# VHH binders against q86uu1r1256to1370: the designs that were tried, part 4

Target 1, 115 residues: q86uu1r1256to1370
Amino acid sequence: SKVCRGYLVKMGGKIKSWKKRWFVFDRLKRTLSYYVDKHETKLKGVIYFQAIEEVYYDHLRSAAKKRFFRFTMVTESPNPALTFCVKTHDRLYYMVAPSAEAMRIWMDVIVTGAE

## First folded at step 17 (VHH)

Design a33
Fold by ESMFold2, look of step 19:
Parts: structure tokens; C-alpha cells; sequence
Structure a33 (fold): chain B 115 residues (1-115), chain A 123 residues (1-123)
């Protein structure tokens, strides 16, 4: 039973702004879930392992951008060096880890879960 | 090109009501979900409400649920936000937004267009 929990910052789906979410990687359920916070009381989304196509480093700072009259720069990653991507069948997720070590751990567990 | 024109804002007292309108053009309106978003003074954009292309599903941010109602008229290419029990924290510029795909909160993408309409709730 390998479970990995932690905060990552992700680009929102409907409103394009960077949101802190509590992520839970669960090999038993074969899901990567995310919640509002570490209390895990409000689920915001689920990524099924079988939907994951790629996990890769966003070294080109290519975070998704939607046109906003007031906040076009809101879509810029708060830390490009720690930003990685999870590509699924339906969506590209941009995620920012709190450290290089955390980024390596998250990328490794997600890649092995998708294999 | 996509155009969204918001109207119906104004100055109201706490507890008051307003109905916002959004006139849409430049796309097949009935194929897309629509949203309301808002920008309070000195703050970033906040999502408010979503309505599916057929009008058969709506959802709201927790802060407005029970007080706001999103409505669409596909024949007239209009989306509305009926606001009741208004509070000072509802003060914001309100924008309507075209969704890229139908979906639930956090799964869809949408464009923001237009200058918005100012809602000011003040006693």
C-alpha cells in the first residue's frame, strides 16, 4: 500500500488561476485525487491512473492560458522550475511542487502508477 | 469572433435584488456552457456560477448558492444571473464567460470577454 499525500499548486479548470490543492495518490484505488485542503472533506477532482498518458517537466513555462482582460499574467506559473505536467486523455494538468525533491517524488509515483 | 456584453449592474442596499444580463454573439450559443465570474475590488477573479448548454444543470460557488440563479435563453442568446439577498461582499464587476466544453466545476475551460457590469452593495 503506497500512498503519497501533499500540497501541490495546480492551474484551475474553470477559472484559470493557480490553486493550492491537497493531492492523494492511492495505488489501491488507482487514483490521484485532490481536495481543498489536508482535511480531505471537499473533493475537487479525481484523475484515474488509466487516463494518464504522460508526466513531464514543464521547462518551457507552457502553463495553459485563457484570455482575461484583468489577469492575463495570472496563468504564469509561480515557480516555473518546479512545474510539471500530467497529461490525460481529456486534459493537461500543470502542477507546481514545493521543492525539487517533492517534484521528483510526485513525478516518480505518478509515472509508476500509470505504467 | 466571440462577443459577450454584460449589463444590469447598479447600486443596491444589502438584502436587495438585481438581475444581470449577458448578450452573446459570434459562436453557436446553444452548443456551449456559460459561466458568471466576478472581480471584487482589489481582488482576483472568482467563479460564481455555471449552466450547461441545454440549461438542464446549474451549479454555484458556496458563497452564493441559494441566493443567485443562473438562467439561459438559447433562442435569444442570453444568459442571466438573478441575484437576491445581496451582501456587501457581493460587490464586484461581474463577467459572463463562454465555456470551451461542457463539464462540472474544475473540469471545463472558458473564455472571458467584455467589460463587465458593476454591482455595488452598500449601506
Amino acid sequence: as target 1 above (115 residues)
Amino acid sequence: QVQLVESGGGLVQPGGSLRLSCAASGFTFSDYAMNWVRQPPGKGLEWVSYIRSGGDYTTYDDSVEGRFTIIRDNDKKMVYLQMTSLKTEDTAVYYCAKDSYEGSYDTGEFDYEGQGTQVTVSS
Scores: ipSAE 0.006, ipTM 0.177, lowest interface PAE 9.9, mean pLDDT 78
Fold by OpenDDE, look of step 19:
Structure a33 (fold): chain B 115 residues (1-115), chain A 123 residues (1-123)
Amino acid sequence: as target 1 above (115 residues)
Amino acid sequence: QVQLVESGGGLVQPGGSLRLSCAASGFTFSDYAMNWVRQPPGKGLEWVSYIRSGGDYTTYDDSVEGRFTIIRDNDKKMVYLQMTSLKTEDTAVYYCAKDSYEGSYDTGEFDYEGQGTQVTVSS
Protein backbone atom coordinates (compact mmCIF):
# COMPACT_ATOMS: atom_id res chain seq x y z
CA SER B 1 0.00 0.00 0.00
CA LYS B 2 0.99 3.60 -0.50
CA VAL B 3 0.41 4.55 3.13
CA CYS B 4 0.97 2.62 6.35
CA ARG B 5 -0.11 3.91 9.76
CA GLY B 6 0.26 2.75 13.32
CA TYR B 7 1.78 3.27 16.72
CA LEU B 8 5.44 2.65 17.46
CA VAL B 9 7.48 3.47 20.50
CA LYS B 10 10.63 5.39 19.63
CA MET B 11 13.61 6.62 21.57
CA GLY B 12 14.01 10.36 21.75
CA GLY B 13 16.94 12.19 20.25
CA LYS B 14 18.05 14.68 22.88
CA ILE B 15 16.32 12.97 25.74
CA LYS B 16 16.73 9.23 25.42
CA SER B 17 13.18 8.53 26.49
CA TRP B 18 10.81 6.01 24.97
CA LYS B 19 7.60 7.60 23.70
CA LYS B 20 4.65 6.18 21.87
CA ARG B 21 4.02 8.01 18.59
CA TRP B 22 1.69 7.62 15.63
CA PHE B 23 3.76 6.80 12.55
CA VAL B 24 2.77 7.42 8.95
CA PHE B 25 4.69 5.82 6.12
CA ASP B 26 3.92 7.63 2.87
CA ARG B 27 5.45 6.15 -0.26
CA LEU B 28 4.39 9.05 -2.45
CA LYS B 29 5.80 11.72 -0.16
CA ARG B 30 8.79 9.49 0.55
CA THR B 31 8.53 10.23 4.25
CA LEU B 32 8.12 8.48 7.56
CA SER B 33 6.38 10.95 9.82
CA TYR B 34 5.36 10.63 13.43
CA TYR B 35 2.69 12.46 15.39
CA VAL B 36 1.51 12.70 18.97
CA ASP B 37 -1.55 10.60 18.16
CA LYS B 38 -3.62 9.05 15.38
CA HIS B 39 -5.39 12.32 14.62
CA GLU B 40 -2.15 13.51 12.97
CA THR B 41 -2.66 17.10 14.09
CA LYS B 42 0.64 17.58 15.87
CA LEU B 43 3.69 16.56 13.89
CA LYS B 44 6.70 15.61 15.98
CA GLY B 45 9.19 14.58 13.31
CA VAL B 46 9.89 13.44 9.77
CA ILE B 47 12.32 10.88 8.41
CA TYR B 48 12.97 11.28 4.70
CA PHE B 49 13.51 8.10 2.72
CA GLN B 50 16.65 9.42 1.05
CA ALA B 51 18.20 9.88 4.48
CA ILE B 52 17.68 6.25 5.47
CA GLU B 53 20.79 4.12 5.20
CA GLU B 54 19.82 0.90 6.91
CA VAL B 55 16.99 -0.87 8.72
CA TYR B 56 17.83 -3.81 10.96
CA TYR B 57 16.92 -5.77 14.06
CA ASP B 58 18.55 -4.63 17.26
CA HIS B 59 20.33 -7.96 17.57
CA LEU B 60 23.16 -6.57 19.60
CA ARG B 61 20.82 -4.77 21.93
CA SER B 62 22.72 -1.62 21.19
CA ALA B 63 20.15 0.64 22.79
CA ALA B 64 21.75 2.32 25.75
CA LYS B 65 21.14 0.85 29.16
CA LYS B 66 19.04 2.95 31.46
CA ARG B 67 21.24 5.59 33.06
CA PHE B 68 20.66 8.84 34.86
CA PHE B 69 22.72 11.86 33.82
CA ARG B 70 21.84 15.40 34.89
CA PHE B 71 18.16 14.50 35.13
CA THR B 72 18.21 13.00 31.65
CA MET B 73 17.39 9.34 31.39
CA VAL B 74 18.92 7.01 28.84
CA THR B 75 17.13 3.69 28.91
CA GLU B 76 17.31 0.37 27.19
CA SER B 77 14.39 -0.80 25.11
CA PRO B 78 11.20 -1.70 26.99
CA ASN B 79 10.97 -4.72 24.67
CA PRO B 80 14.27 -5.74 23.09
CA ALA B 81 12.69 -8.57 21.12
CA LEU B 82 10.48 -6.12 19.27
CA THR B 83 13.12 -3.44 18.76
CA PHE B 84 14.47 -2.47 15.35
CA CYS B 85 16.69 0.34 14.15
CA VAL B 86 16.38 2.89 11.38
CA LYS B 87 19.77 4.35 10.63
CA THR B 88 19.86 7.69 8.85
CA HIS B 89 22.75 9.92 7.83
CA ASP B 90 22.60 11.91 11.04
CA ARG B 91 20.62 9.82 13.52
CA LEU B 92 19.98 6.27 14.66
CA TYR B 93 16.33 5.68 15.48
CA TYR B 94 15.30 2.92 17.85
CA MET B 95 11.75 1.68 17.36
CA VAL B 96 9.64 -0.76 19.34
CA ALA B 97 6.74 -2.43 17.57
CA PRO B 98 3.61 -3.65 19.35
CA SER B 99 4.06 -7.19 17.99
CA ALA B 100 6.43 -9.34 16.00
CA GLU B 101 4.11 -9.17 13.04
CA ALA B 102 3.91 -5.40 13.24
CA MET B 103 7.68 -5.19 13.42
CA ARG B 104 8.07 -7.26 10.28
CA ILE B 105 5.54 -5.12 8.44
CA TRP B 106 7.13 -1.83 9.45
CA MET B 107 10.64 -2.97 8.66
CA ASP B 108 9.52 -4.24 5.29
CA VAL B 109 7.72 -1.07 4.23
CA ILE B 110 10.54 1.18 5.44
CA VAL B 111 13.18 -0.87 3.64
CA THR B 112 11.08 -0.96 0.49
CA GLY B 113 10.42 2.76 0.67
CA ALA B 114 14.07 3.60 1.19
CA GLU B 115 15.08 1.70 -1.95
CA GLN A 1 -2.67 15.74 43.88
CA VAL A 2 0.09 13.18 43.50
CA GLN A 3 1.31 11.74 46.77
CA LEU A 4 4.22 9.41 47.27
CA VAL A 5 5.12 8.26 50.76
CA GLU A 6 8.34 6.32 51.26
CA SER A 7 9.15 4.14 54.25
CA GLY A 8 11.38 1.29 55.36
CA GLY A 9 14.71 3.01 55.66
CA GLY A 10 17.08 2.66 58.59
CA LEU A 11 20.54 1.88 59.81
CA VAL A 12 22.09 -1.38 58.68
CA GLN A 13 25.54 -2.94 58.55
CA PRO A 14 27.30 -3.72 55.29
CA GLY A 15 25.97 -6.93 53.81
CA GLY A 16 22.58 -6.36 55.37
CA SER A 17 19.16 -6.04 53.80
CA LEU A 18 16.32 -3.52 53.78
CA ARG A 19 12.97 -3.35 52.08
CA LEU A 20 11.65 0.05 51.10
CA SER A 21 8.00 0.78 50.43
CA CYS A 22 6.23 3.55 48.57
CA ALA A 23 2.53 4.26 48.90
CA ALA A 24 1.10 6.10 45.92
CA SER A 25 -2.11 8.09 45.56
CA GLY A 26 -3.66 10.91 43.59
CA PHE A 27 -3.19 9.37 40.15
CA THR A 28 -4.04 6.26 38.15
CA PHE A 29 -1.19 4.19 39.50
CA SER A 30 -1.36 1.37 36.97
CA ASP A 31 -0.91 3.79 34.07
CA TYR A 32 2.51 5.01 35.13
CA ALA A 33 5.96 3.52 35.34
CA MET A 34 7.64 3.95 38.70
CA ASN A 35 11.21 4.53 39.79
CA TRP A 36 13.42 4.57 42.79
CA VAL A 37 16.02 7.32 42.95
CA ARG A 38 18.47 8.24 45.67
CA GLN A 39 20.57 11.16 46.84
CA PRO A 40 23.83 10.27 48.55
CA PRO A 41 25.33 12.74 51.03
CA GLY A 42 26.89 15.69 49.20
CA LYS A 43 25.90 14.31 45.80
CA GLY A 44 23.14 14.88 43.29
CA LEU A 45 20.09 12.79 42.62
CA GLU A 46 20.81 9.47 40.93
CA TRP A 47 18.51 6.90 39.38
CA VAL A 48 18.37 3.44 40.95
CA SER A 49 15.60 1.33 39.42
CA TYR A 50 12.66 1.38 37.04
CA ILE A 51 9.52 -0.72 36.70
CA ARG A 52 7.03 -0.43 33.87
CA SER A 53 3.37 0.27 34.57
CA GLY A 54 2.34 -3.37 34.23
CA GLY A 55 5.32 -4.63 36.19
CA ASP A 56 6.48 -6.79 33.29
CA TYR A 57 9.78 -4.97 32.79
CA THR A 58 12.43 -3.79 35.22
CA THR A 59 15.90 -2.32 34.96
CA TYR A 60 18.58 -1.14 37.34
CA ASP A 61 21.61 1.05 37.59
CA ASP A 62 24.81 -0.96 37.26
CA SER A 63 25.76 -0.14 40.83
CA VAL A 64 22.78 -2.02 42.25
CA GLU A 65 22.20 -4.67 39.59
CA GLY A 66 21.93 -8.11 41.15
CA ARG A 67 21.48 -6.70 44.65
CA PHE A 68 18.27 -4.68 44.40
CA THR A 69 14.83 -5.78 43.21
CA ILE A 70 11.97 -3.48 42.31
CA ILE A 71 8.40 -4.76 42.39
CA ARG A 72 4.97 -3.20 42.33
CA ASP A 73 1.45 -4.06 43.42
CA ASN A 74 -1.03 -2.19 41.31
CA ASP A 75 -3.98 -3.31 43.41
CA LYS A 76 -2.42 -1.83 46.53
CA LYS A 77 -0.79 1.07 44.67
CA MET A 78 2.56 0.17 46.16
CA VAL A 79 6.14 0.06 44.90
CA TYR A 80 8.88 -1.76 46.74
CA LEU A 81 12.64 -1.90 46.64
CA GLN A 82 14.22 -4.98 48.12
CA MET A 83 17.84 -4.20 48.90
CA THR A 84 20.37 -6.91 49.68
CA SER A 85 24.14 -7.02 50.12
CA LEU A 86 24.06 -3.38 51.09
CA LYS A 87 27.25 -1.34 50.80
CA THR A 88 28.36 1.87 52.46
CA GLU A 89 28.00 3.64 49.10
CA ASP A 90 24.28 2.79 49.15
CA THR A 91 23.85 5.33 51.95
CA ALA A 92 21.36 7.92 50.73
CA VAL A 93 17.89 9.33 50.96
CA TYR A 94 15.70 7.14 48.78
CA TYR A 95 12.71 8.53 46.87
CA CYS A 96 9.90 6.94 44.96
CA ALA A 97 9.40 8.70 41.62
CA LYS A 98 6.49 8.51 39.19
CA ASP A 99 7.17 8.90 35.51
CA SER A 100 5.78 12.30 34.63
CA TYR A 101 3.91 11.38 31.47
CA GLU A 102 1.34 8.77 30.60
CA GLY A 103 1.85 6.80 27.43
CA SER A 104 5.61 6.78 27.70
CA TYR A 105 7.77 3.95 28.91
CA ASP A 106 10.52 6.19 30.22
CA THR A 107 10.38 9.97 29.98
CA GLY A 108 13.37 10.83 32.10
CA GLU A 109 11.17 13.16 34.10
CA PHE A 110 9.90 12.25 37.52
CA ASP A 111 7.32 13.37 39.99
CA TYR A 112 8.64 12.71 43.46
CA GLU A 113 6.59 14.43 46.11
CA GLY A 114 7.66 12.45 49.11
CA GLN A 115 10.15 13.29 51.82
CA GLY A 116 12.14 10.18 51.10
CA THR A 117 13.43 7.56 53.48
CA GLN A 118 16.95 7.54 54.90
CA VAL A 119 19.11 4.49 54.33
CA THR A 120 22.39 4.39 56.20
CA VAL A 121 24.86 1.57 55.70
CA SER A 122 27.64 1.70 58.25
CA SER A 123 29.85 -0.63 60.27
Scores: ipSAE 0.015, ipTM 0.296, lowest interface PAE 7.5, mean pLDDT 85

Design c22
Fold by OpenDDE, look of step 19:
Structure c22 (fold): chain B 115 residues (1-115), chain A 125 residues (1-125)
Amino acid sequence: as target 1 above (115 residues)
Amino acid sequence: QVQLVETGGGLVQPGGSLRLSCTASGFTFDSYWMNWVRQAPGKGLEWLSGISYSGKTISYADSVKGRFTISRDNAKNTLYLQMNSLQPDDTAVYFCATGRWSPIYEDSEGYFQYWGQGTQVTVSS
């Protein structure tokens, strides 16, 4: 399929909280976009394939080791075992899949798209 | 044909050091995560360390943190493991293993697409 859609829980950039977002992988557009919900009415962000450097399991468990900063709340992953990372040139995205199978699928399409 | 060849194993005394090498061929080396794993006699496979495509991301199992250092030279298609402060419980066959991604976690059996024949490391007085 040229398009893959589904919910993932991602960690925020500025505020290190976890939010459920609707993700759209588009091979033709070469983008990974995420929205507030499945209606795709409110775009929250776009990851371009050319910006992606790495895709990997959160083997460092970095999301679980986050500390509180002075004015920023940092929370650990709601499910470390289903947490994977998308590393771009300027940001590291932490994402939680709803299942191991879903995680595999998302990681596969993202890494393939980034090639 | 994909090939991974580990070298550098041997017999060392406690507190000693070894440097393992893994030479890769038959695939695009810099498109794969590289890992070191080991298997001690009578024990299961233990993940030790992983390094990403360009080496920008590195991780270690708690059992080897501060003692082992993973690195890679993509121009030489070679993976390295510097092992310092070796202990008897480090005795095992050491393998280099590859995949498109890192293993899930150190306490989970990961899936590796390719790995070598292994090299024996024995730590004994």
Scores: ipSAE 0.197, ipTM 0.573, lowest interface PAE 2.6, mean pLDDT 87
Fold by ESMFold2, look of step 19:
Structure c22 (fold): chain B 115 residues (1-115), chain A 125 residues (1-125)
Amino acid sequence: as target 1 above (115 residues)
Amino acid sequence: QVQLVETGGGLVQPGGSLRLSCTASGFTFDSYWMNWVRQAPGKGLEWLSGISYSGKTISYADSVKGRFTISRDNAKNTLYLQMNSLQPDDTAVYFCATGRWSPIYEDSEGYFQYWGQGTQVTVSS
């Protein structure tokens, strides 16, 4: 597949909340882009293939959390079992797929772009 | 199981230097921002510095900028803090910590899921 499109839920960059974004993986352009919605009229960000270091399942999702600040976590994943990560040189992107099948497809597709 | 183990604390004279290490195990070290946090006697936690997964992005609290240098060696699963020009007010227990929080976002509030036991740094004559 030269292009893969779909909704994923992503942790926000500046505001740490979970946001639904329309992702477009484009092998010809060598980009993983995301938009506000499926109409692709407002680009929210671009991840260039060259910046991708790793795609993985986050094994730390099962670790017990412990509060050391005066605040609790404000941004837990809405579905930890369907959360995968795209690691870049300066940021770890957390994404939640709509199903285990979708997660496997997106992880496999993005890994091939990072080769 | 996830473990973070700090070493390198001790007693130093004012103006001295010390290098802390934090060895990580039980998780994919190079997939997390790593952070240093300290707690002075009887006081709350103070975030000091954070470093991105690859080491390319670094952030410091104003209180330590220019004196402390954070680094990491992903091949050794080890985080470092070089502390120079130490003063008595730097006396604290120093922790390494990690989680889903990153200092490059506008949100200034958060928490860390995993903490080390801490290492004592004492600056006095």
Scores: ipSAE 0.000, ipTM 0.194, lowest interface PAE 12.5, mean pLDDT 79

## First folded at step 19 (VHH)

Design d2
Fold by OpenDDE, look of step 20:
Structure d2 (fold): chain B 115 residues (1-115), chain A 124 residues (1-124)
Amino acid sequence: as target 1 above (115 residues)
Amino acid sequence: QVQLVETGGGLVQPGGSLRLSCTASGFTFSKYWMNWVRQAPGKGLEWLSGISYSGKTISYADSVKGRFTISRDNAKNTLYLQMNSLQPDDTAVYFCATGRWSPIYGSGSYFDYWGQGTQVTVSS
């Protein structure tokens, strides 16, 4: 598939809250973009394939830990079992899939795209 | 053709050590997560450890954490598992398994390729 779309819950970069975003994987554009909703009118961010280093299940459950970092609270994942990571050169993205199957699909397409 | 060949298994006494190797061929080794899993007699498949493409990310099952060390040499297309402080319950066939990304704990369903396995027997 050239394009894959769907909702994932993503942890914010600056504000460490979890927000549901509409993700668009585009093989041709070599981007993983996320929007506020499925209408794709408000772009919130873009992950370029060449920037992706690793994709992996959150084995360490790093996102499940509640901690304060400076003045920012890092909240636990809404579903640790369905949390996976996309590591880029400059940022680690935490994402929660709606199901195990969805997680597998997303991780697979992202990894494949990043190759 | 994809091929994974595990070596290094054998008989060892409790408290002993073994070093397993897995030699990969037929695919771009450095683009895959590599994992060690095992299957004991009468038991299901158990994920033990995984290592990312470059080795920057490593994870272990609780059952082997602190005792086993996974590593890889991408130049040699080889995966390693250093097993220390081996116990009888570590007796199993050990497999090298690969996937595009790391698996979840305890599941072998996310792996793309498997080796034939190498027998590890821990017994006094």
Scores: ipSAE 0.339, ipTM 0.686, lowest interface PAE 1.7, mean pLDDT 87
Fold by ESMFold2, look of step 20:
Structure d2 (fold): chain B 115 residues (1-115), chain A 124 residues (1-124)
Amino acid sequence: as target 1 above (115 residues)
Amino acid sequence: QVQLVETGGGLVQPGGSLRLSCTASGFTFSKYWMNWVRQAPGKGLEWLSGISYSGKTISYADSVKGRFTISRDNAKNTLYLQMNSLQPDDTAVYFCATGRWSPIYGSGSYFDYWGQGTQVTVSS
């Protein structure tokens, strides 16, 4: 499919709180856009494919003997196990998927679009 | 093969200075946010400093702010840490690591590639 749509929860840019947003991945337009809701009438942001540098799950990828560390700042993710990151040139986006399968699908779709 | 090699560690007296280097190969260095992390004897890992792809964004842990300076040279694929005013509690193995540390969000940060480390000992 050339388009993938669904709700994800993301940390806001200016106001640091977790917000439910309707995400639209569009391979033809080469954008990952997000709206207030599924009616797609109020655009909140656009991530261009060319700006996407990495998509990753928050875990230590180096050899297993080294500990990783976490810091808690303003608010914790509502579900850390389902949180993934999209790193762009300008900003790091934290997103929470509704399920592990949805998380894998979104991560795979976004990585493929960034190629 | 991805490789990060730290050099410049050694024995130094309190108040002294050292400059660490980390040379990268096997990946595109200029695409990675770089970090220095240390592990003191019997302690966990401590993030010290991070520097963005271009070097425009730099951050430090409170424990080293004002004493340590991170820099990078993307043309040489090299990350640096200038350490001044060293004290005995700076004794540790120092690692360079790729990945982004973010103090802002609750899911935490992680590091992908690690060097083997260089020993820094501040004594007598």
Scores: ipSAE 0.000, ipTM 0.136, lowest interface PAE 15.6, mean pLDDT 77

Design d4
Fold by ESMFold2, look of step 20:
Structure d4 (fold): chain B 115 residues (1-115), chain A 125 residues (1-125)
Amino acid sequence: as target 1 above (115 residues)
Amino acid sequence: QVQLVETGGGLVQPGGSLRLSCTASGFTFSRYWMNWVRQAPGKGLEWLSGISYSGKTISYADSVKGRFTISRDNAKNTLYLQMNSLQPDDTAVYFCATGRWSPIYESSQGYFDYWGQGTQVTVSS
């Protein structure tokens, strides 16, 4: 299979809160897309492979304390130890995996899109 | 086989500078985040700095920010740490460590794939 699917929790773009999204990594389309849920009927965003610069784990920089980001409604990651980042040309995505195993799988998979 | 070799450690006076090098072999250096970690006598591991495989993302621990500069030369498979304004509290064994991502070690070795043997830095009072 050329596709990896699963739920990740991500920091929102406009509203700085943590949102559960269904992610689809598709090597044929060369996209990392995310949807409202697993039915894949409501697309919320697309990360094109060519836009991916780096994938990394930095739990100290993966979320902001509430008091520092009160003006932007940002909260700390629900699980900093399972939070990783996808840096793109325009945006830094913060994602929380459901487990350490899932985090490693997603980071490994997404890195192949950036190469 | 994978090998990381740190060099450049030694004795320095307080306020002095040292440049550490870490030469890598046995893996594709340009695909790995590189990190510096130190261990003072009788203490645990302290992550100091990390640099992405492209060099575009750099992070520092607060304890060394402004004094230490991480860099890399992918053509030479070499990681560097320029250390300025050294003080006795900087005395430690300095390790380079690597993974495809920049883990922040506060309690776990599980995220680094490879480690060097370390080089001693001693700052005499």
Scores: ipSAE 0.000, ipTM 0.282, lowest interface PAE 10.5, mean pLDDT 79
Fold by OpenDDE, look of step 20:
Parts: structure tokens; sequence; C-alpha cells
Structure d4 (fold): chain B 115 residues (1-115), chain A 125 residues (1-125)
């Protein structure tokens, strides 16, 4: 399949809260897009494959529960064990998968797409 | 075929240092996370450290943090582990292992693709 779709919980960039978003991995477009919901009517962001540097498990999950970044609260992942990171040139994305299997699938497709 | 060859192990006294190397072949080294793990006698596998494709991201187990340093040379297809302040409980067979991403320490056992034969490290007076 050239496209992979599904929900992930993503930490916001400006507002450091966790929001459930509908992700679309498109191998042909070379994009990882996320929407408000599965209807894909409201695009919230796009991660281009060429911008992706690394994908890895959240190795900081045990280091910080709650912290302030300037005046913004950074909250703990709703599920640290299912949290992985997508590092781009400009931003570090934190994402929570609904299951271990889903996490592995998403991480694998993102890594392979970024190659 | 994929091959990982660990070298640099040996016998050292407590407080001593060793530098392990892992030479990779048969795959695109720079496209994989590389990891060091170890297995002590009678114990399970323990993840120690991981390094990302370009080396920009590094992680350590608490047991070795501050003492061990992981690095890689993609031009040489080689992974390194500098081990300082070695203790008797560091005695184990040390393996390099590949992954598509950095593992979580507590559940890292099932996330590796390929393994080397290992190199013995013995810390003893």
Amino acid sequence: as target 1 above (115 residues)
Amino acid sequence: QVQLVETGGGLVQPGGSLRLSCTASGFTFSRYWMNWVRQAPGKGLEWLSGISYSGKTISYADSVKGRFTISRDNAKNTLYLQMNSLQPDDTAVYFCATGRWSPIYESSQGYFDYWGQGTQVTVSS
C-alpha cells in the first residue's frame, strides 16, 4: 500500500497539549499529513519526508513528567510506552500510537518513507 | 549477507577502560540505528546505548550513563563503545545490534534486526 492512515495522539508545537489527529502517510506525495479527523477536511500540518531526520522511541519519557517551557506547560505523554518521536530539521514531533503494533507499523513506514 | 563483528573485549581491572568496536557489512550502515547490548552470566540481555543514523541522537541506560560513550563512523561502517570506570558487574558478552529506531530500554529486546557474535568483557582484580 502506498498510503497508510490512522489516528495518533500528537503533542502540539505551540500549545504543549496532546491532541488526537488523523495521520496520512503518502509514499507518492512523500508526506505525512495530519488532520482533525478521519474525514481529512481540515489539514493541521504536513511533515515532508525530506525534512525527517530521525524516528525513535521517546527516550526522555522517564526524565520529565511535567515541565514549563517558557510560559507553556509540557505535559507527560498519555502513554509513554507507546510514544515515539519524529525528528525533523525544524521540529521534534511526539506521537502516541494506539498499540504497540501500530507504533511499530507507523515508525517503520515513516522511516522507510524518509529514506 | 549482513555481518556484525565486535572486537575490543578483554580482561581489565576495576576502574579500567576498554574501547569496543563493531564493524558492519552487508547493509547500508548509515540507515540504521546502532545499539550496544550485553548479557552477563545467568542474566538476560541488557540494552546499554543507542545511536541514531547520523549520530545526532544518543541514548543510554542508567546503568552506564556517564561511564560509557557510544559513537559511530559511517564512513568506516563502524560502531564504537568507549567504556570507562569499569566495574565487576560490567562483566558480560557485549553485542552490537541494528535497529530501524532507538529502542526503549525496558522493552528493547525485541526491536533489533541483526546481532554480532559478541565480545567478552571481563572486569576482575
Scores: ipSAE 0.277, ipTM 0.642, lowest interface PAE 1.8, mean pLDDT 87

